VHH binders against q9y6x5. Designs and how they scored, part 66

Target 1, 379 residues: q9y6x5
Amino acid sequence: LPPKLLLVSFDGFRADYLKNYEFPHLQNFIKEGVLVEHVKNVFITKTFPNHYSIVTGLYEESHGIVANSMYDAVTKKHFSDSNDKDPFWWNEAVPIWVTNQLQENRSSAAAMWPGTDVPIHDTISSYFMNYNSSVSFEERLNNITMWLNNSNPPVTFATLYWEEPDASGHKYGPEDKENMSRVLKKIDDLIGDLVQRLKMLGLWENLNVIITSDHGMTQCSQDRLINLDSCIDHSYYTLIDLSPVAAILPKINRTEVYNKLKNCSPHMNVYLKEDIPNRFYYQHNDRIQPIILVADEGWTIVLNESSQKLGDHGYDNSLPSMHPFLAAHGPAFHKGYKHSTINIVDIYPMMCHILGLKPHPNNGTFGHTKCLLVDQWCI

## First folded at step 21 (VHH)

Design kc3
Fold by ESMFold2, last read:
Structure kc3 (fold): chain B 379 residues (1-379), chain A 125 residues (1-125)
Amino acid sequence: as target 1 above (379 residues)
Amino acid sequence: EVQLVESGGGVVQPGRSLRLSCAASGFTFEDYTMHWVRQAPGKGLEWIGNIYETGSKFYNPSLKSLVTISRDDSTNTLYLQMNSLRAEDTAIYYCARGETVWLRSGEYQIEFDYWGKGTLVTVSS
């Protein structure tokens, strides 16, 4: 049988939720497979960029999805959650489902992973669902398992995306033990349903399954707001993205805008594009605006408004609160192995190895994931 | 059926305080985010603030020092305390039920599904 891989993301699943909350089903999954306790994601630590980094192995500057809200000055195009289907935005990289389904006798399936309902390089996932947040986890899982079990050519790579615990993390904050315990129990039940469904359909023994996430979540507060309207007149710039990394397109002299912003708050760093720290790998793309503002952890940039957020993400990717986890089970993986950390870009070359695909040029390091795999020397 | 009934409005002198109430029925009040919104004569709607089912509160920054929102889940009642009232606070005050809808981008929208009929507050000598 050709190797098969299911990639699952639960959005906003902070790595230390595993230590701080109960997950009987996920812990059983981990016990019979592998765990990476912390995955260091890419800056900015937002949903669209990090999901695309997982499937391309590239930093955001290299794959071109640099934020959840973007503007291209040459084409005058805008990208947002509700305006994400123009292939223009996605075509700076080749995601793994495209490479996979172009192989002889292979197809790909997708249940709502960002980008899978877009024809990237004129190629859309062989089987997919258009994004709709109202579609239940059960329906997503039913479609994925049907496609894995009944398709010709066979589905060898499949993805599944779920919006929680991100939405609840924004509402309650990660430190609200009572409400997050309820939310995370429901997610653990969904993981239990996933495993049970795969067993019932005879897929469990021969399917490789990765359960991961794009980012974590940090606690926010109405006492930690940065009001840009107190520092600069809105007429001096176009706001492309706001918080916690603001993207500023000056309407007047760039240095003048920078000078008005640089002392706005001690809890915000202001960077000219050329001065963005090299460790972010976030400089070499025209979609990155001339000035960015980076709030300190737990601070929210606002425009003289209340923020409804008690939790947020998008901050510096060195912060442990921004890091997700990775768990995996299947014939490619060891059983009962725990690994400290990998980079999120390392997932792509590992997945390519499992599927027998030649990876495109990328920023991942296959050696970082060798200890997870039964066919590799770990020493 | 869902009902929201405001009370406590009336004529009040400038500089005085007033507490508005909103009696909720037909749903599990303790599970929902509740809002106060006002409309001054000849003006559009102005959001005052909300309170999550958890008790977390959020206010319009321009009104934050003037108002306090609270809830009593045992009596299914939402409250708005207003202090140091001014003539410009003359408005119809509405109780509303609504949720913050979270998008996968991390952005949000506030969606109101039920409104009260409002209670008139007139600040006049």
Scores: ipSAE 0.650, ipTM 0.870, lowest interface PAE 1.6, mean pLDDT 94
Fold by OpenDDE, last read:
Structure kc3 (fold): chain B 379 residues (1-379), chain A 125 residues (1-125)
Amino acid sequence: as target 1 above (379 residues)
Amino acid sequence: EVQLVESGGGVVQPGRSLRLSCAASGFTFEDYTMHWVRQAPGKGLEWIGNIYETGSKFYNPSLKSLVTISRDDSTNTLYLQMNSLRAEDTAIYYCARGETVWLRSGEYQIEFDYWGKGTLVTVSS
């Protein structure tokens, strides 16, 4: 039988939550599998971009999902959470579920993973749920496990997405120990439900499961705001994305806009597109706007000083607060092994290996994950 | 039945202060984010601010310096302290129960599910 892989994402699960809170179910999962303590995600450290990086192995500049909000100057199209269904945005890459779906005697399934309810390269998973935040984890889990268990052709790759603890992280801030403890307890319980469900269905021993996240969360404060309106008139630019990485489309001369913004705050770096640091791999895409603003960790870019966020993400991907974790269990993985760090783009070639898929060109390094896999030599 | 009852409104002179109250009943008050919203004559609804169940407070920037929101969970009461009232503050003031709904993008929207009937505040010389 072909290998099976379930990829699960708990949005905004910061890596160090594992050290600071108790996760009996997740720890048991890890004990019987592997843990990567820190996953360096891609810049910007936002939901859509990083989820797509996980399943493509590409930097954002390469797969084309460069933010949660995007604008294409040629087509005049906009991308947002409410407008994410146009294949135009996704077709610059081939996600793993498409690759898998196109194989003989295989199919893919998805429960609300970003991009999975969109036909990409004219291909959509055989089984998928349209995104709806109101759908319970249980229902998502039930569908995924049903598809994994009873589909023909068999589902060999599935994705499962859950919005927490990201939403709560935004609401409470990651430093709210009381509320985050409650939230994370619920997440652990969901992991327990997942494991129990898989065991009940007889899938646990044969299914490879990856539990990961797209980014972490940093504490924000109403005292750490960068008000753009204090630096530049709104008439001079179009805001494509706001915080903590603002995407600026000038309505006047770019240099003038830049000059108005460059000293806006000591807690914000302003880059012309061509001057974006190479380490971000965030330059070579037309969807990246002419000017980007990058706030320092914990600072929020606002218009008219308005924000209700006590936590946020999207900051420099070198910041530990932005890093998620990866845990995995199944036939492909060792038991009781912990690894320090990988890059988020490394997940893709690993998954391809597990599934026996030929990976598309990607930015991942398979060598970084070899120690996690039973069939590989770990040097 | 969920009920929100505003009180404390009336006619006040410019420059004065006023404290509005909202008495909540029919639900576990301490578990909910509460909001103040106002509607001036001939104008749309304007969000004033909110207070989370955790006690975190957020305000409309245009009004932040003039208002303070607080809550007493022991009495199921929401408060709006307004200072230095101006003629433009004349409005019906509503308390509302609502929550911040977070999107995958990190954006959020405020959704209201229950409203009080409002209390009229008239600022006039």
Scores: ipSAE 0.880, ipTM 0.945, lowest interface PAE 0.6, mean pLDDT 96
Fold by ESMFold2, last read:
Structure kc3 (fold): chain B 379 residues (1-379), chain A 125 residues (1-125)
Amino acid sequence: as target 1 above (379 residues)
Amino acid sequence: EVQLVESGGGVVQPGRSLRLSCAASGFTFEDYTMHWVRQAPGKGLEWIGNIYETGSKFYNPSLKSLVTISRDDSTNTLYLQMNSLRAEDTAIYYCARGETVWLRSGEYQIEFDYWGKGTLVTVSS
């Protein structure tokens, strides 16, 4: 029987929620498996880029999904949450579900993971759901478990994506203990339902399950706004993405736009593309605009408007508030082991190992995850 | 049926204060975000601000110093306190229910589903 893997993401699940809130079901999952307490994600710490980094092992500049909102000046194409299906955007990398289902006698299944409803390199996930945020977790889980249990060729790799706690994190902010406790209890109940469903269907003992996330969340405030309209007129640039990393395409002389912005706020760093810090690995792609603005943690860039956000993400990936966690259970994983940190790009080569797949060239390091795996020496 | 009824409008002198009310019925008021919006004669709609079910408040930056939004969940009533009124504040003031829809991208959209008929405020001496 070929090895099987289910990859689950709860969007915006900050690593330290595990310490600050109660998760009886997730803690039971961890107790019988492994935990990585902090996963260092990729800059910018946004949803589409980080989900693609998990499944490709690549930095954003290398896989081409560099933000949730993008513009390509040559083709004049736009990418957004509602306009994400053009393979043009996704074709700079090969995600693991494509590699998996091209093997003999294997298929891949997906419930809402970003990109799984797109034919990447003319290959779409063998079983998938078109993205629709109104589809319940229960229905997503029912489809995934049906496909894992009854498909020919067998589904050996499956993905499952859920929008919380990200949406509630944006609304309430991570410091709202009362409302976030309610939200996170619902998430823990969903994890309990997941495990119970897998046990009832006879999948639990032989399925490897990874529960992770793409990023964390930091507290925002109406007292921490950077009003871009106070520094520069709209006619001088095209705005490709706004906050907390703004992407600026100058309409006039780039140096003039830069000079108008560089002293706009002490809480915002302004970078010419060539000056973006090397540690971000965020420079070498045409989709990265000539000027980016990076707000300090907890600050929001706005255009002469209020912001409805009390929480946000996208900030510097060195910030602990931007880091998710990873937990895993199954025959490939140790029981009761805790590990301090890995890089999010390390997840891809680990998954390839579990599935017996040859990884494409990537930025991950298999050695960083060896201690999680039963078949490896942890020395 | 969802119903929103504004009251408290009328003629007020410049520099004075006015409090508007919005009586809500036909839904569980305490679970919803509520908004104030106005329309000056010959102008488009101008969002004033909103208040979450949690009590968190958000304001149009140009009006922030002039207005306060509050809610009383025990009476299903939304309030708008306006201070230091000017002639340019003459408008029809609307109460609205609108949900913030959060996208997986982290962006949001406000979708207004119900509006009151409005109450006219005229600022004149």
Scores: ipSAE 0.686, ipTM 0.883, lowest interface PAE 1.4, mean pLDDT 94

Design kc3
Fold by ESMFold2, fold request of step 22:
Structure kc3 (fold): chain B 379 residues (1-379), chain A 125 residues (1-125)
Amino acid sequence: as target 1 above (379 residues)
Amino acid sequence: EVQLVESGGGVVQPGRSLRLSCAASGFTFEDYTMHWVRQAPGKGLEWIGNIYETGSKFYNPSLKSLVTISRDDSTNTLYLQMNSLRAEDTAIYYCARGETVWLRSGEYQIEFDYWGKGTLVTVSS
């Protein structure tokens, strides 16, 4: 029977939470499988871009989901959490669930992974949930396992998304040991429930499961605010996205806007689009605005307002605090193997290999992940 | 039934201090984020600040030097200490319960579900 893969994301799960908190269920999962201790994600280190990079193997400039808030000047379209359904935004790439769905005698299923409730290239998974944050993890898991076990044609690729520990990380910050311990224990219990459900349904031995995340979290403070209103009048620009990477569309001469911002704070880098560091791979898309502002780790860009956040993400992807982990278990994976690091774009070609799919052109390197796989030589 | 009752308002001279109280009942007070909001005569609502169940405090930047929010979970009471009051601080002051809702985009919204009736503070000679 065809190989099966379940891809699971716990949003905002910082890699070093594994070392700093207790995870009996996740550690048992890792012991029977593989761990990648740090996954280097893509800039900007935000939810929608990084989830799409996992499933396309592409940098954000190449797949077109360049932020959680976007504007297209030609079509006048806006993208946001509440306005993410237009296929226009997603159609610059082909995510793995589309490629899988189009194979003979296969289907895809999705429980809330960003983009899975959008018909991308006129294709949507046969089984999916419309995004609704009120739906419990248990209901998401029950739907996914039902579809994996009972569908014709069979579901061979499934995704599952959960909002924690991101939400709590924003509220408390990663340094709040007491509250983050409680939050992360709940996450570990959900992982235990996932594994137990798969065992009870007879799926565990023949299903490949990847548990990963899109980004980490860094500590913020009311003492580390950058007030743009002190540097520039709102009338001179349109604000497309604010923090920690602001996207600025000038209403006046671009150089004049740049000059007003360049000395605004020693804790913020101001880039003209052509000057964005090459290592970000964040330049060659029309959705990237003419000026971006990149706050230093732990700094928050505001418009003369308080921020409720004690934790945030979106910063420079070289920062260890922005990096998630990856754990995996199943017939394709070694048991008890630990690997130091991969790039998040490497996950896509690995998943294509496991599923027997031809990858679309992408930025990942299969060789970076081959040591995780039982059918590959690791020398 | 959830109830929030503000007290401590009245007439106060400019430059003086005033402490407002909000007595909470009908819910587990120590589990909730609590807010102060004010409304000057004929004006819209102005958020003053809030305090998480953890004790973390957040303030409107324009009022931060004027006010301090605190809570006493043993008496189910929220406090607003106001210092160096000015005529423009004349307003009805409301206690509110509200939760921060975190979106998958990393943005947040504050959703208020219960309000007190307010207490009037008049800063005048």
Scores: ipSAE 0.690, ipTM 0.887, lowest interface PAE 1.4, mean pLDDT 94
Fold by OpenDDE, last read:
Structure kc3 (fold): chain B 379 residues (1-379), chain A 125 residues (1-125)
Amino acid sequence: as target 1 above (379 residues)
Amino acid sequence: EVQLVESGGGVVQPGRSLRLSCAASGFTFEDYTMHWVRQAPGKGLEWIGNIYETGSKFYNPSLKSLVTISRDDSTNTLYLQMNSLRAEDTAIYYCARGETVWLRSGEYQIEFDYWGKGTLVTVSS
C-alpha cells in the first residue's frame, strides 16, 4: 500500500501541558507511537507562519508568511485572517500537499489547515474545506477520513486543523488551571474520537498520523503592557502587526522612528531590520518591515485600545512556553519512543521521507528525526 | 426565557457617582461573560467593559478610570459603578450577555446574544 500521512494540528498546544494535565487518549497514542517533548518553532511564534513552516520546512523569511498580518510595500497588498486567499502570499514556497498532489496516482486532502484553501503554484488539494471556524471537529474529521478511505486517486496526504486550545489560552491564560483543564480534556477527547474513527475504518494500522501544534502560550497580564502611544505618535508610522512582535512601517525617517522607540520599554527590544538577531532567521524577506519590536515574555504591546488577552504567543522561539509538541503513530514510527527536542522545520523532510516525496530545498534536518522512524538508524 | 433588567438610572449631577444593576434570569448566570454597553443620544453603541465568568474584568480604555464592573453570582446581578460622571456620560446603559470569538490571528470579536432594555442615565447640572 502506498504510504499515507495525516497531519493534525491543535493550535496553541503548549508542550508542557503534557506534563501538567492528564491526557488518557493522547498518552495512549504516544504509548503506541513516538513523542517529541519539545518542538522549537520558528520566529515569530504565530499561527500562519508556523503552520506553513511545518509543511515547507522553511524559516519564515524563506516561505514568506512572516506574520498573521502582513503588508507588501510594492503591491500594496495586505494579508490577514480576513484576507488570506491571495496566492501571492503563499507562492514563495511549495507546501508538501502541493508536492504530493502533483504526484501520479495520489492526491492531497485538507480540513482547514492554513493555506490549503488557496491555489498555490496553481495547485490545490483534490479535497479541501474552505476555512470556517464554525465547522465542528467531527465534521472535519468525517471529511478527512472519508477522503483517506474512498478517494481516487487515493489521498495519501491529509491535514486536519483545530483552533483549540489556542483560543481558550488567549481567553483564560495558560495558568488558569481550572479552565484550561476543562479545555484540554476536550482536546484529549477529540484525539480519542480521531483514534476511534481511524480504527473503525480500518485505517489505524496503515495510516501514519502526526499530532502536533504550531506554538505554545504564555501568561499575559493587564499589568504588563507596553503602550506605544507613550513613545511615538501614530502619524510617524504605520502599524502592520502589533503584539508581541510589532511590525513598524515608518512614515518619516526610519532612524528617527527607531530613536523614538528604542527606549520605549525595558521589556521590549527594538530592531532595525538589518539588526534583527540572526538566530531568528527573520531578516531576508521584503515583507518584514523596516523596524520590529519584540516584547519580553508575558508583556503585551498595545495602543490606546483594550486587550482582553490573558495569554498570548509570538514571542522569542527559544522560550519553552512557545514550544509545542509532536506525537506520531503508524507504520513509519517506532512504538514507545520519546525524544527531547526537534526543530519545527525538521518535520517537513521527515514527512517527505515517509511519503516518498523529494523534498524541496528546506531548513530542516532529517537527521534530527531518524530516531523516530523504524527504517532509519538511530545514532 | 433569558431576561436582563437594568436599574439604577436617573438624573445625576456632574461629578457624582452612580451604580447601575442588571438582574439576570433564565440562564446559568455564573457561566457567562457579561457586558455593559451604552448609547448616547445621536451616537452609536459604545462598549464600556465586561466581566468574565472567571471574574476577569476588561474595560474600554477611554472609560477605565471612571467605571468598575462587578458581579454577584449568588444573586445573578451585574453591576456598573460609575464615578465622576460628566455630561458626555449621558446615555442609555445596557446590560448584555456575550462571548469573545477568537480568530486564528489572535484577534477577537465580541458577540452579544441577549440585551436588556436599558436604563437611562442623565448627567446634568
Scores: ipSAE 0.877, ipTM 0.945, lowest interface PAE 0.6, mean pLDDT 96
Fold by OpenDDE, last read:
Structure kc3 (fold): chain B 379 residues (1-379), chain A 125 residues (1-125)
Amino acid sequence: as target 1 above (379 residues)
Amino acid sequence: EVQLVESGGGVVQPGRSLRLSCAASGFTFEDYTMHWVRQAPGKGLEWIGNIYETGSKFYNPSLKSLVTISRDDSTNTLYLQMNSLRAEDTAIYYCARGETVWLRSGEYQIEFDYWGKGTLVTVSS
């Protein structure tokens, strides 16, 4: 029988939460499996881009999901939370669930992972839920485990997505110890529910499970705002994405717009598209706008001096506050092993290896995850 | 039953200050974000500001310098302090219970589930 893999994401779970809070269920999961303490994600450190990087092994410039909000100047199409269903946005890459499902005697399942409710390359997951934030974790878990257990062809790859602790991180800020403790306790309880369900169904010993996240969270403040309106008139540009990485589409000469923005704040870097630092791997895509603004950690770009965010993400991917973690358990993984750091794009070739899939060309390095796997030599 | 009752409205001269109160009942007040909204004659609703259950305050930028929101969880009361009132501040003022709904993109929406009946504030010389 082909191996099975469940990929779980808790949105916005910062890596150092593991050191600063108690997670009895997650710690038990780790004790019986492996932990990567820090995962360096891709720039920008946002939800849609990083989730797609996990399942494609590609930088954002390569897979084409370059932000949570995008604009294509040729087709005049927009991408956003309310408009994410057009395959046009996703077809620049092949996600692992499509690769898996195209194999003989295999199928894929998904509970609200970004992109899974869209036909990509004319293929949609055999089993999936349309995204709805009101659906409980329990219902998502019930569907995923039912599909893993009773499907024909068998589900060999499944994804499960949950919106916390990201939403709470935005509301409270990561430095709110009281509220974040409560939120993270709930997350740990959900992990407990997941493990218990798998054990009850007899899946625990044979199913590979990865628990990870797409990004961290940094503390914001009403005292750390960058007001664009003080630097440039709104009539001179179209805002495609706002904070902490703003995407600017000039309505007048690009140079003029750049000159108005370049000294807007000492806490913001302004880049022409061709001058974006190479280390971001965020240049070679038409969906990246002519000018991008990158706020320093903890600073918020605003219009009209208005923001209700006390935490945010999307900043420089070298910042520890932006990094998630990865934990895994199952036949493919060692027990009681901890690893320091991998890149988020490294997850894809690892998953392909576990599932016996030929990976598409990607930016990951399989060598970075060899020490996690029982069938590999760890140097 | 959830109830919100505004008080403190009336006729006031320009330049004066006024403090509105909202008495909440029928729910655990300390767990909810509370809002002030107003409606001037012939105009739509205008959001004034809110206060989180954590005490964090957010304001409409156009009104920030003129208003202060506070809450007393021990008495289940929401307050709106208004200073330097102008004729254009004439409106029915509502307190509302609401929450900030966060999207995957990091964008947010404010949703209201209960409203008071409002209190009239008239600023006239």
Scores: ipSAE 0.883, ipTM 0.947, lowest interface PAE 0.6, mean pLDDT 96

